# Designs tried in a protein design chat: VH-VL binders against eRF1 methyltransferase catalytic subunit MTQ2 (MTQ2). Part 21

Target 1, 221 residues: eRF1 methyltransferase catalytic subunit MTQ2 (MTQ2), of Saccharomyces cerevisiae (q03920)
Amino acid sequence: MLPTPYVKCDYDKVYEPAEDSFLILDCLEKEHDFLKQKFGNRLAIVCEIGSGSGIVTTFLMQNKIIPQENSIHLAVDINPWALEATLDTAKLNSCKSSFLEVIQADLNSSIRNNQVDVLIFNPPYVPAECVPDVPGSREEADQWLDLALLGGKDGMAITDKLLRQLEQILSPDGVAYILFCARNKPKEVIKRFVDTYKWNVKLIETRKAGWEVLSVYSFTR
Below, E stands for the ipSAE of ESMFold2; O stands for the ipSAE of OpenDDE; V2 stands for 0.75 times the mean of E and O plus 0.25 times the DockQ between their complexes.

## First folded at step 17 (VH-VL; framework fv_axatilimab)

Design z3 (from x4 with heavy chain Y104Q; at its last read DockQ between E and O 0.84; V2 from the best seeds 0.00; counts 0 for: pae E 3.4 > 2)
Fold by OpenDDE, fold request of step 22:
Structure z3 (fold): chain C 221 residues (1-221), chain A 123 residues (1-123), chain B 107 residues (1-107)
Amino acid sequence: as target 1 above (221 residues)
Amino acid sequence: EVTLKESGPALVKPTQTLTLTCTFSGFSLSKYGMGVGWIRQPPGKALEWLANIYWDDDKYYNPSLKNRLTISKDTSKNQVVLTMTNMDPVDTATYYCARSYYRQWSGYPFDYWGQGTMVTVSS
Amino acid sequence: DIQMTQSPSSLSASVGDRVTITCLASQSIRSYLAWYQQKPGKAPKLLIYKASSLQSGVPSRFSGSGSGTDYTLTISSLQPEDFATYYCQQYYDTPLTFGGGTKVEIK
C-alpha cells in the first residue's frame, strides 16, 4: 500500500478527506501501472478538479504515480482555502512545488482544451435542492464546505457539467477518473457514454461507506 | 412546526397485516434529504428501528423484518405508510413514526417523533 | 449489524449528581451516534447528534463525547426532570440500531 499523505488544512474551511477521498487513492494505486505505461514516457498533465485538502494531488506526486519528471500537476478548486491547503499539504510531504500549479476556478474554466492527460474528479455528489452559491467572502467557511458536498438534483448537477466537457478537457489519449455514489445513478451515465458516445468506461473501484456505495470509473475515448 | 401522528388499528389478530399511517406537517418529503422512519418499542423494552423512506423513494428496512415490511409515501398527502405482514403477539408494541434526514454517508437521527400508537396483537 | 451495548442498564442518582452513560458499538460508527431521552408514555426526544452536537433546545448540562466505538452521554448536574430512560443510537449504517437503554432513577 502506498503511503497516504499527511494533510495540513483547516477542516472548518476545507473538505476533510473521507471515504470518497480514500477510495480515489485506492483507485490511483490500482491504476498505477496503467498510468505509468501510458504516460510515463512523455510529459503528462495531471489535473484534479476539486483538490480540497490536496490529499489526492499530493498522493499522486508523492508516490510518483506518474514519474515526477514526466508530470505536471494542476490542482483546481473554486475554494481559495482549498488552494492553500493543497499547497501546504504538498509541501508537508516534500513534493516539488515546481511541478504543481494551483488554480482557482470553476471546474475547467481556466484549463486549456485537450490538455489534460489524467483528470481526477471527486465531485460534490450529495443530492440537494440546488447547487450552493459561491460564497461572497473567504470567511463564510460553512458555505465553502457545502459547496464541496452539495451537487444539486440527484447530486449530479456539477458532475453532469463536467461530463459534458470531458471530451474538450482531455487530451486525445487522456483518461478521467470520476467518483460516483449510488444515488447518482452511475449506471445510466455509463450507459450513455458507452452506447451513445462510444467511450470506454471501466469500473475501477467500489466501496461501501456507511449508507453509500461509492464507485470510481475511468473514462477514455 | 413539525408534527407527526401515527394512525392505525390498536388491535390486530395474529397472521393479519398491520397497516400504519404517519401523517405529518411542517415539512415535505418532496424536499431533498427528507425522510421518515418507523420505530417500535415493546412494552418495557428498547427501541427497534423498522424502516425509513426518503424523498427520492429510497427505502431501508430492518433485515430482521424485511420480508414483512413495506414502506411507502404519498408526498401529496404528507403521509408515510408502513405495512407489516404476519403479525404475531411478539410484535405488540408502540409504533412511532419520526422525521429523519439524509445528507452524506448516513441518515440523520430522528429529531421529531409522533406520539406513538399502541398496537396489540392478540386473538 | 452494528451492535450497540449501552451501560449501565440502570442507575440511581440524586439531583445535582454527575451522570455518565456509555455506549459501545461493535464497530466504528464514526461519530454517527445519537442520544435520546424518553419519559414514560412519551416518545423519545433527541438530545445529542453526531456524538457531541447538542440538539436545539436541549439544556447545556447534556453533553456527548466519544469516537470510534466508544461514546458517552454526560449530565453534568442531574435535574428533577432528567429522570428518564436514555438510549443511544447509531445511524452510521443500516440497520439503525439502538442501545438497550439506561434508566436513570431517583436515589
Scores: ipSAE 0.610, ipTM 0.849, lowest interface PAE 1.2, mean pLDDT 94
Fold by ESMFold2, fold request of step 22:
Structure z3 (fold): chain C 221 residues (1-221), chain A 123 residues (1-123), chain B 107 residues (1-107)
Amino acid sequence: as target 1 above (221 residues)
Amino acid sequence: EVTLKESGPALVKPTQTLTLTCTFSGFSLSKYGMGVGWIRQPPGKALEWLANIYWDDDKYYNPSLKNRLTISKDTSKNQVVLTMTNMDPVDTATYYCARSYYRQWSGYPFDYWGQGTMVTVSS
Amino acid sequence: DIQMTQSPSSLSASVGDRVTITCLASQSIRSYLAWYQQKPGKAPKLLIYKASSLQSGVPSRFSGSGSGTDYTLTISSLQPEDFATYYCQQYYDTPLTFGGGTKVEIK
């Protein structure tokens, strides 16, 4: 089993790694041979949307899941505390900063040119009446955690936005890994998605977390 | 102000089916995350969880009651109904309904409770 | 099923005493633990959630601690209104399970 990065950050402001985070790590380890075969002969652009503590991006870098040494890892988050935590986590685990860029952005708003080879997304999947407003300043700290968790109607408001744009985000050979909970009704979402777009969608792993069931799916062209 | 109130028969005979209604106010099961659960307490004994139902009609049952339980909701009436079949004298207890909200991976602890209704199972 | 073993089953104490009540879970419940107070003839009242978070309106003399499988409710200075039965409850997984209760009595 590949080593899990050390994480040390302010969990009042940044989502603490939990069962969903660790499921994504396990899925990426499971997919290691596939990713090596697919991207082993070229530099790749790897993007995590919602980087949070930085544990997933650091895991990818630390363990060379994408084997080319100069491949670029992009960590995207709207939460400025999460961007800081991502840089700190990478440094704590001896990852080279020249191969990591953090971007403050809302979802994929700055990434639409078909350049991302590997996309990882642990969305705010918790059902809520609404998606929370983005805090007006860094100092509205209590609101950042809700933004990491609450995904509006059926927990799918943010994930549906990403899915509509996926064709514009991924490179021609790109792959996306997206996490769902059972209340998101992922089988129904995927059926609707593949009826609308021509994508190959594969269940990578399902895991019980408390009362909930989490799943990670891969999306390829 | 959140309130819950249990209603149903105080006496049932062995083998009969018990139907309890929880009527609540101050919250709605149309609100994301909201739910209602049922808990019983035999006289002088500890609390025992029975079932929960949430806003999205997801349901959780105590498996020790071997499919004797059915929980349903009527959101427009602010009601949750529990049905328990094949009653036995050991099922004599005070029955409570209580509010729970669901976040991320679990239903949270019961923050508001009804007063309880005593159900005696006897010939 | 996650079993909750609560101890002691009863205790006698005087006003002003420090009281501790423990719960042991049969497996890790990751601080998904609640404490309730129940007075005779009344419904339970939630005191603590997430092992250590105080419910609104609960006096600060109540506190919760613990992690993993071992959890404790502490009343720092017992008041006359605190004579009641206390229950722990895990909500990490279904079925939801309660401890057997601890009756706190006047000495």
Scores: ipSAE 0.425, ipTM 0.764, lowest interface PAE 2.6, mean pLDDT 89
ESMFold2, look of step 17: ipSAE 0.398; ipTM 0.740
ESMFold2 (binder alone), look of step 17: mean pLDDT 94; pTM 0.954
OpenDDE, look of step 17: ipSAE 0.320; ipTM 0.759
ESMFold2, fold request of step 22: ipSAE 0.108, 0.358; ipTM 0.639, 0.721
ESMFold2 (binder alone), fold request of step 22: mean pLDDT 92, 94, 94; pTM 0.946, 0.956, 0.954
OpenDDE, fold request of step 22: ipSAE 0.601, 0.524; ipTM 0.845, 0.822
ESMFold2, last read: ipSAE 0.315, 0.304, 0.221; ipTM 0.716, 0.701, 0.666
ESMFold2 (binder alone), last read: mean pLDDT 94, 94, 94; pTM 0.955, 0.955, 0.953
OpenDDE, last read: ipSAE 0.542, 0.570, 0.416; ipTM 0.828, 0.837, 0.783

Design z4 (from x4 with heavy chain Y104M; at its last look DockQ between E and O 0.49; V2 from the best seeds 0.00; counts 0 for: pae E 5.1 > 2)
Fold by OpenDDE, look of step 17:
Structure z4 (fold): chain C 221 residues (1-221), chain A 123 residues (1-123), chain B 107 residues (1-107)
Amino acid sequence: as target 1 above (221 residues)
Amino acid sequence: EVTLKESGPALVKPTQTLTLTCTFSGFSLSKYGMGVGWIRQPPGKALEWLANIYWDDDKYYNPSLKNRLTISKDTSKNQVVLTMTNMDPVDTATYYCARSYYRMWSGYPFDYWGQGTMVTVSS
Amino acid sequence: DIQMTQSPSSLSASVGDRVTITCLASQSIRSYLAWYQQKPGKAPKLLIYKASSLQSGVPSRFSGSGSGTDYTLTISSLQPEDFATYYCQQYYDTPLTFGGGTKVEIK
């Protein structure tokens, strides 16, 4: 088992690592050989959208899921506190030899097209009346947390937005790992990608996490 | 100050439907994460969870009660209603409503409780 | 369903005694465990949440420990007002389930 990074962040402002986070770590561990084989001999761009505490990005760097000399890590989050947390967490875990750039942005709005080789996305998937607005200031901590959690009426508002952009985000040989909960009806999404878009979609990990069944799928062309 | 209070009939006949109302103050079910649950306790016995309802109208029920339960909320009135059909003497218990929270993938303990209301099922 | 096995069902103790109550879950509940105190004719009172976090207003003589499936409530020095029934409860998964309770009686 690969070690879990120590996290340094204020949980009043940033999403605390939870079962979903840990499932993603397990997924990446499981996919370690695959990722190393596929991207270990070239420069790969690894991007996490919604880095939150930085635990996933740090895990990737610390454990050299992709060799350090072959990887550039991009941690994207709309929450400025998450960016700070990501940097702090990386530093705490001695990731100085890895190339890390943190970017404040809404999803992939600041990422160039067709460049991401490995995409990790842990979306806000909690059902809500609506997707919350982006806070106007850093001081509205609770509202930033809501952004990390709430995914609209069916919990898929943000995920769907990303999925529509997935082809644009990924490099031709890129892979995306996306987390779903059962309430998101991932099977319908998968069916669309497989049958309509002719993508390869694979279930990597699934487990019951408390009240929810969480799954991580990989997406490739 | 957070308060909850149960109201409903003290006596129900077998096969009838029990309707209990929880009226609360000090918090709102419009706020993310907020929830209210019902727990019952037969005389001299342990606590049994019945149902929870949350801000987004998500509902959870104890499966052992075979779909006898319906929970609903009126956010504007700060009320949660529990209905239980086909009451039986075995359902005689003190019924509590209590505040809880929900976060991703997990609930929260009950931090505030009503005083409870005793419901006796008898012919 | 996650079953919560609480032990002992009852115990007798004196004021000043150290009291330990155990709760065993049928599967890992990842520290999502609460402890309640209930006095006769009253509603349960939350004492501990997340296995070891003390609820506001609860005396420091109460503490919780454990992980995985095994959890313990400890009263370091039993006070007269502590004679009551205590319940553990998991909230890791639905259905929410309680232990059978432990009645702490005066010796």
Scores: ipSAE 0.286, ipTM 0.750, lowest interface PAE 2.6, mean pLDDT 93
Fold by ESMFold2, look of step 17:
Structure z4 (fold): chain C 221 residues (1-221), chain A 123 residues (1-123), chain B 107 residues (1-107)
Amino acid sequence: as target 1 above (221 residues)
Amino acid sequence: EVTLKESGPALVKPTQTLTLTCTFSGFSLSKYGMGVGWIRQPPGKALEWLANIYWDDDKYYNPSLKNRLTISKDTSKNQVVLTMTNMDPVDTATYYCARSYYRMWSGYPFDYWGQGTMVTVSS
Amino acid sequence: DIQMTQSPSSLSASVGDRVTITCLASQSIRSYLAWYQQKPGKAPKLLIYKASSLQSGVPSRFSGSGSGTDYTLTISSLQPEDFATYYCQQYYDTPLTFGGGTKVEIK
């Protein structure tokens, strides 16, 4: 069992690590041998979209899940508080010398360059009537938390957008890890995606959290 | 402001299907987190949970009755419908609908209840 | 399924008495526990959620405590309107389950 990073940040402004976060950590630990074999002898670009507290990116760096020296870790979030939290978490866990870059961006940003070798996405998967608007300022803390949680119709609005862009994001040998809840109906989503794009999708791990069932799938070409 | 009211038959014969409607006001099932559940209480007995439905059409059933229960909603009419098949005299109870709020992977306790409707199952 | 064992099944008390009702869960429910009051012929009324949080409009003489598997409802000074049946309910996991009830009667 690999150690979990220590996280200390303002949970009024940044999504607190929870059962979904810990499932992703367990998934990455389970995938350690696969990732080591795939990227162990070359530099990799690792991107987390929606880094939040930085717990996932820090877990990767802290435990050298991607072992090659000088591999690049990108942590992307539209929430400026999350970007600060990500840097602080990495520092608290002795990762400040790692190659980490934080990027304030919407999912639609310029990450579509076929260069990402490992993509991790814990989306806002909670079903809601609408996806919230991006807050007008850093000071609107409540609205930043809503962006971390609310995923519109069936909880899939943001995840569907990423899936449509996945071909342009991942390198040829890249892998994406995406979290779903049962209300997202992931088997139906994946069937549609595979029929459209001819990708390999594999269930990595599933876990009950309260009344919900969470799952993480890997996506490869 | 929040009200719920159960409607349906007071008397049902064994083997028939019971259909109950919950009509509510003061909230909408289109809003994030909103839900309605059904609970019954046989005369002189404890409360028994039957089913919940939430704004996103997510549904939860008591597994001891799962094969007999169906819950659905009509958001435009502010209604939730419960059907229960193959009624038996032991199903005689007061049936309540109640509001539940879903947050952080769990449904919260029932904060507003209807007055209940007594359903008797007999020949 | 998470079983809720409520005790006592009934008790007699006088106005002004301190009343304590207990609820034991068959496994930890992490304070996802509610208390309801039900008067004869009426629907239940939510008193307490999250083990210790008072529902809006509930008098402060009601309090809840406990954690893990053991939970308690306390009425610090019983009033005439408090003679009712009380139920606990866990909402940690489905199926939602209720205790058997505690009938609070006048002496």
Scores: ipSAE 0.098, ipTM 0.620, lowest interface PAE 5.1, mean pLDDT 87
ESMFold2 (binder alone), look of step 17: mean pLDDT 91; pTM 0.941

## First folded at step 19 (VH-VL; framework fv_axatilimab)

Design v1 (from z3 with heavy chain R103Y; at its last look DockQ between E and O 0.64; V2 from the best seeds 0.00; counts 0 for: pae E 5.7 > 2)
Fold by ESMFold2, look of step 19:
Structure v1 (fold): chain C 221 residues (1-221), chain A 123 residues (1-123), chain B 107 residues (1-107)
Amino acid sequence: as target 1 above (221 residues)
Amino acid sequence: EVTLKESGPALVKPTQTLTLTCTFSGFSLSKYGMGVGWIRQPPGKALEWLANIYWDDDKYYNPSLKNRLTISKDTSKNQVVLTMTNMDPVDTATYYCARSYYYQWSGYPFDYWGQGTMVTVSS
Amino acid sequence: DIQMTQSPSSLSASVGDRVTITCLASQSIRSYLAWYQQKPGKAPKLLIYKASSLQSGVPSRFSGSGSGTDYTLTISSLQPEDFATYYCQQYYDTPLTFGGGTKVEIK
């Protein structure tokens, strides 16, 4: 049982940690032995897309889920408030000795070089008619929260884009952890992905969270 | 200030379709998490949940009445409409609309209620 | 469906009394439990959400407790304005279900 990071940020501007966040933490804890075996003898590049409050990246760092101490943690978010929150959360939990870089980017626009060893993606998975536009300024706080949550048709607009580019993102031995809700129809998505690509996709955990069922899958070559 | 108000016929004949409109102000169904539900209460009896609709057009129905209920919204008019088919005298009740906030995978309890409208289904 | 069994169905009490109302769920609802007060001729009013969180504007004499399947509403010192029927409601899963109600009568 690994400790959960303390988080302090403005939840009017940044997605508050919730059952999806905690499910990802639990999955990473379950996968600790696997990740240690896979990356224990080498430096790893660990990337979280959509870092939000920074709770997931901080959990990885504070608990040394990736065992090599000089491994690089990248926290990517388009929301500048989330990048600040990620740095603050890491500081609040004494992760200053870990290598953390925050990157303001839209999805994977800056990470298409097959170097990411561990990818974590808690997408905006809530179904909506469309994906919101990126706000014109960092002070438009309400719009930043919508970007964290709303994922277009079936909640899959952003996740589908990532899945199509996963080959370009992951290193040859890389693994991705991606969260879905039941309304995303993850079993259908996974079947199509496996039929199209010859990757190994494994259900790590499924959990009822209120009126929703959440699941996390691992993707490996 | 959040307000909700039910409107519709006070009297309905058996087998007819009931249409109720909830008109609200002080919040919008365009905002993430916002929703409206319908609850009824037969005279002297307990509350019974009917249906909820949320900002993302997600809809939840009481399964005991699902084949009779339709819920819809018009966000531009701040209205939610409930339609209930094949009315029977047992459906005589006060009908309420109420606000529910969907957050972190649950619809929160109804924090603001309309005054209710009495619907009688006569012989 | 999650059944909510509320007890007692009615009670009589004097001003100043401590009143306790219980609600049992047919399965764990993980504190997704609300309490409502309904006065005659009026709509229900939310008192408690998440089993123990007091809704804004509700007097502090109201409190909620419990976990799992067993939940309790307590009125620490009954006031004349507390004459009403009280309902519990689970919101852990759909369909949303209410208890049968507890009518509190002032002696």
Scores: ipSAE 0.039, ipTM 0.604, lowest interface PAE 5.7, mean pLDDT 85
Fold by OpenDDE, look of step 19:
Structure v1 (fold): chain C 221 residues (1-221), chain A 123 residues (1-123), chain B 107 residues (1-107)
Amino acid sequence: as target 1 above (221 residues)
Amino acid sequence: EVTLKESGPALVKPTQTLTLTCTFSGFSLSKYGMGVGWIRQPPGKALEWLANIYWDDDKYYNPSLKNRLTISKDTSKNQVVLTMTNMDPVDTATYYCARSYYYQWSGYPFDYWGQGTMVTVSS
Amino acid sequence: DIQMTQSPSSLSASVGDRVTITCLASQSIRSYLAWYQQKPGKAPKLLIYKASSLQSGVPSRFSGSGSGTDYTLTISSLQPEDFATYYCQQYYDTPLTFGGGTKVEIK
């Protein structure tokens, strides 16, 4: 078992690592050999959208999930506190800062097309009446947390937005790992990608946390 | 301060429909992770879960009650309503509403309860 | 459905005694277990959630432990106000189910 990073952040402002976060870590550990084989001999661009506390990005870096020493990690989050947390967490775990870039952006709006080799996305997937608005101030901590959690009526509002851009984001050989909950109806999404878009989709990990069933799927062309 | 209070008839005739209202304060069902459930307890017996409703209007029912239950919420009034059809003397119990709150993957325990309302089913 | 078997159904104890109540689930509930205290004529009160987390305001003499299918509530030193009926409840999956209860009586 690969070590879990120590996290240092204010959980009043940033999403605290939870079952979904840990499931992603397990997924990445499981995919370690695959990722080494696929990207171990070249420069790889690894991007996490919604880095939150930085636990996933830090996990990737400290454990050298992709062994390439010149692998670049992009941590993207709309929450400015998450960016700070990501940097702090990485530093706390002695990650090389020269290979980490934190970017404040909405999803992939600041990422160049077709360059991401590994994409990790832990979306706001919780069903809600509406998707929260981006707070107008850094001090609105609760609202920033809501953005990390709430994904609209079926919890898929943000995920769908990313999925529509997935081809644009990934490099030709790129892999995306995306987390779903059962209420998101991932089977329908997968069917669409497999049958209509002709992508390869694979279930990597699944876990039940109370009433919530979480799953991580990999997406490749 | 979180409070819940049940209201409804104390006496129901067999085959009639029971309607109970839970009025609460100190929290909102518009908040993520927030829910309200109904639990009943026959005299001298154990607790039995009936139904839950959550902030996203997701609903859960005890399947043993064979679709006799309907739960709904009015967020603006801070109320949750439970209806139970075809009441029988066996349904005589104290009925509680309780808050079910999810936080940090702790699940949905009932952390605050109403005082309960006794419902007797008798001809 | 997940059945919760609580034992014992009743016990007699004295003030100062260590009391242990057990709850067995028919399948793993992954610590999604709560313990409640109920006094006569009153609503249940949450004591422990997620198997071992103490609810705010609950005395430290109450503790919960366990994993998988086996869980225990412990009162390290029974106090006069602790004589009551205790219930375990799983909230891992619906339908939510309670144990049969344990009545703690004065010896």
Scores: ipSAE 0.024, ipTM 0.645, lowest interface PAE 4.7, mean pLDDT 91
ESMFold2 (binder alone), look of step 19: mean pLDDT 92; pTM 0.944

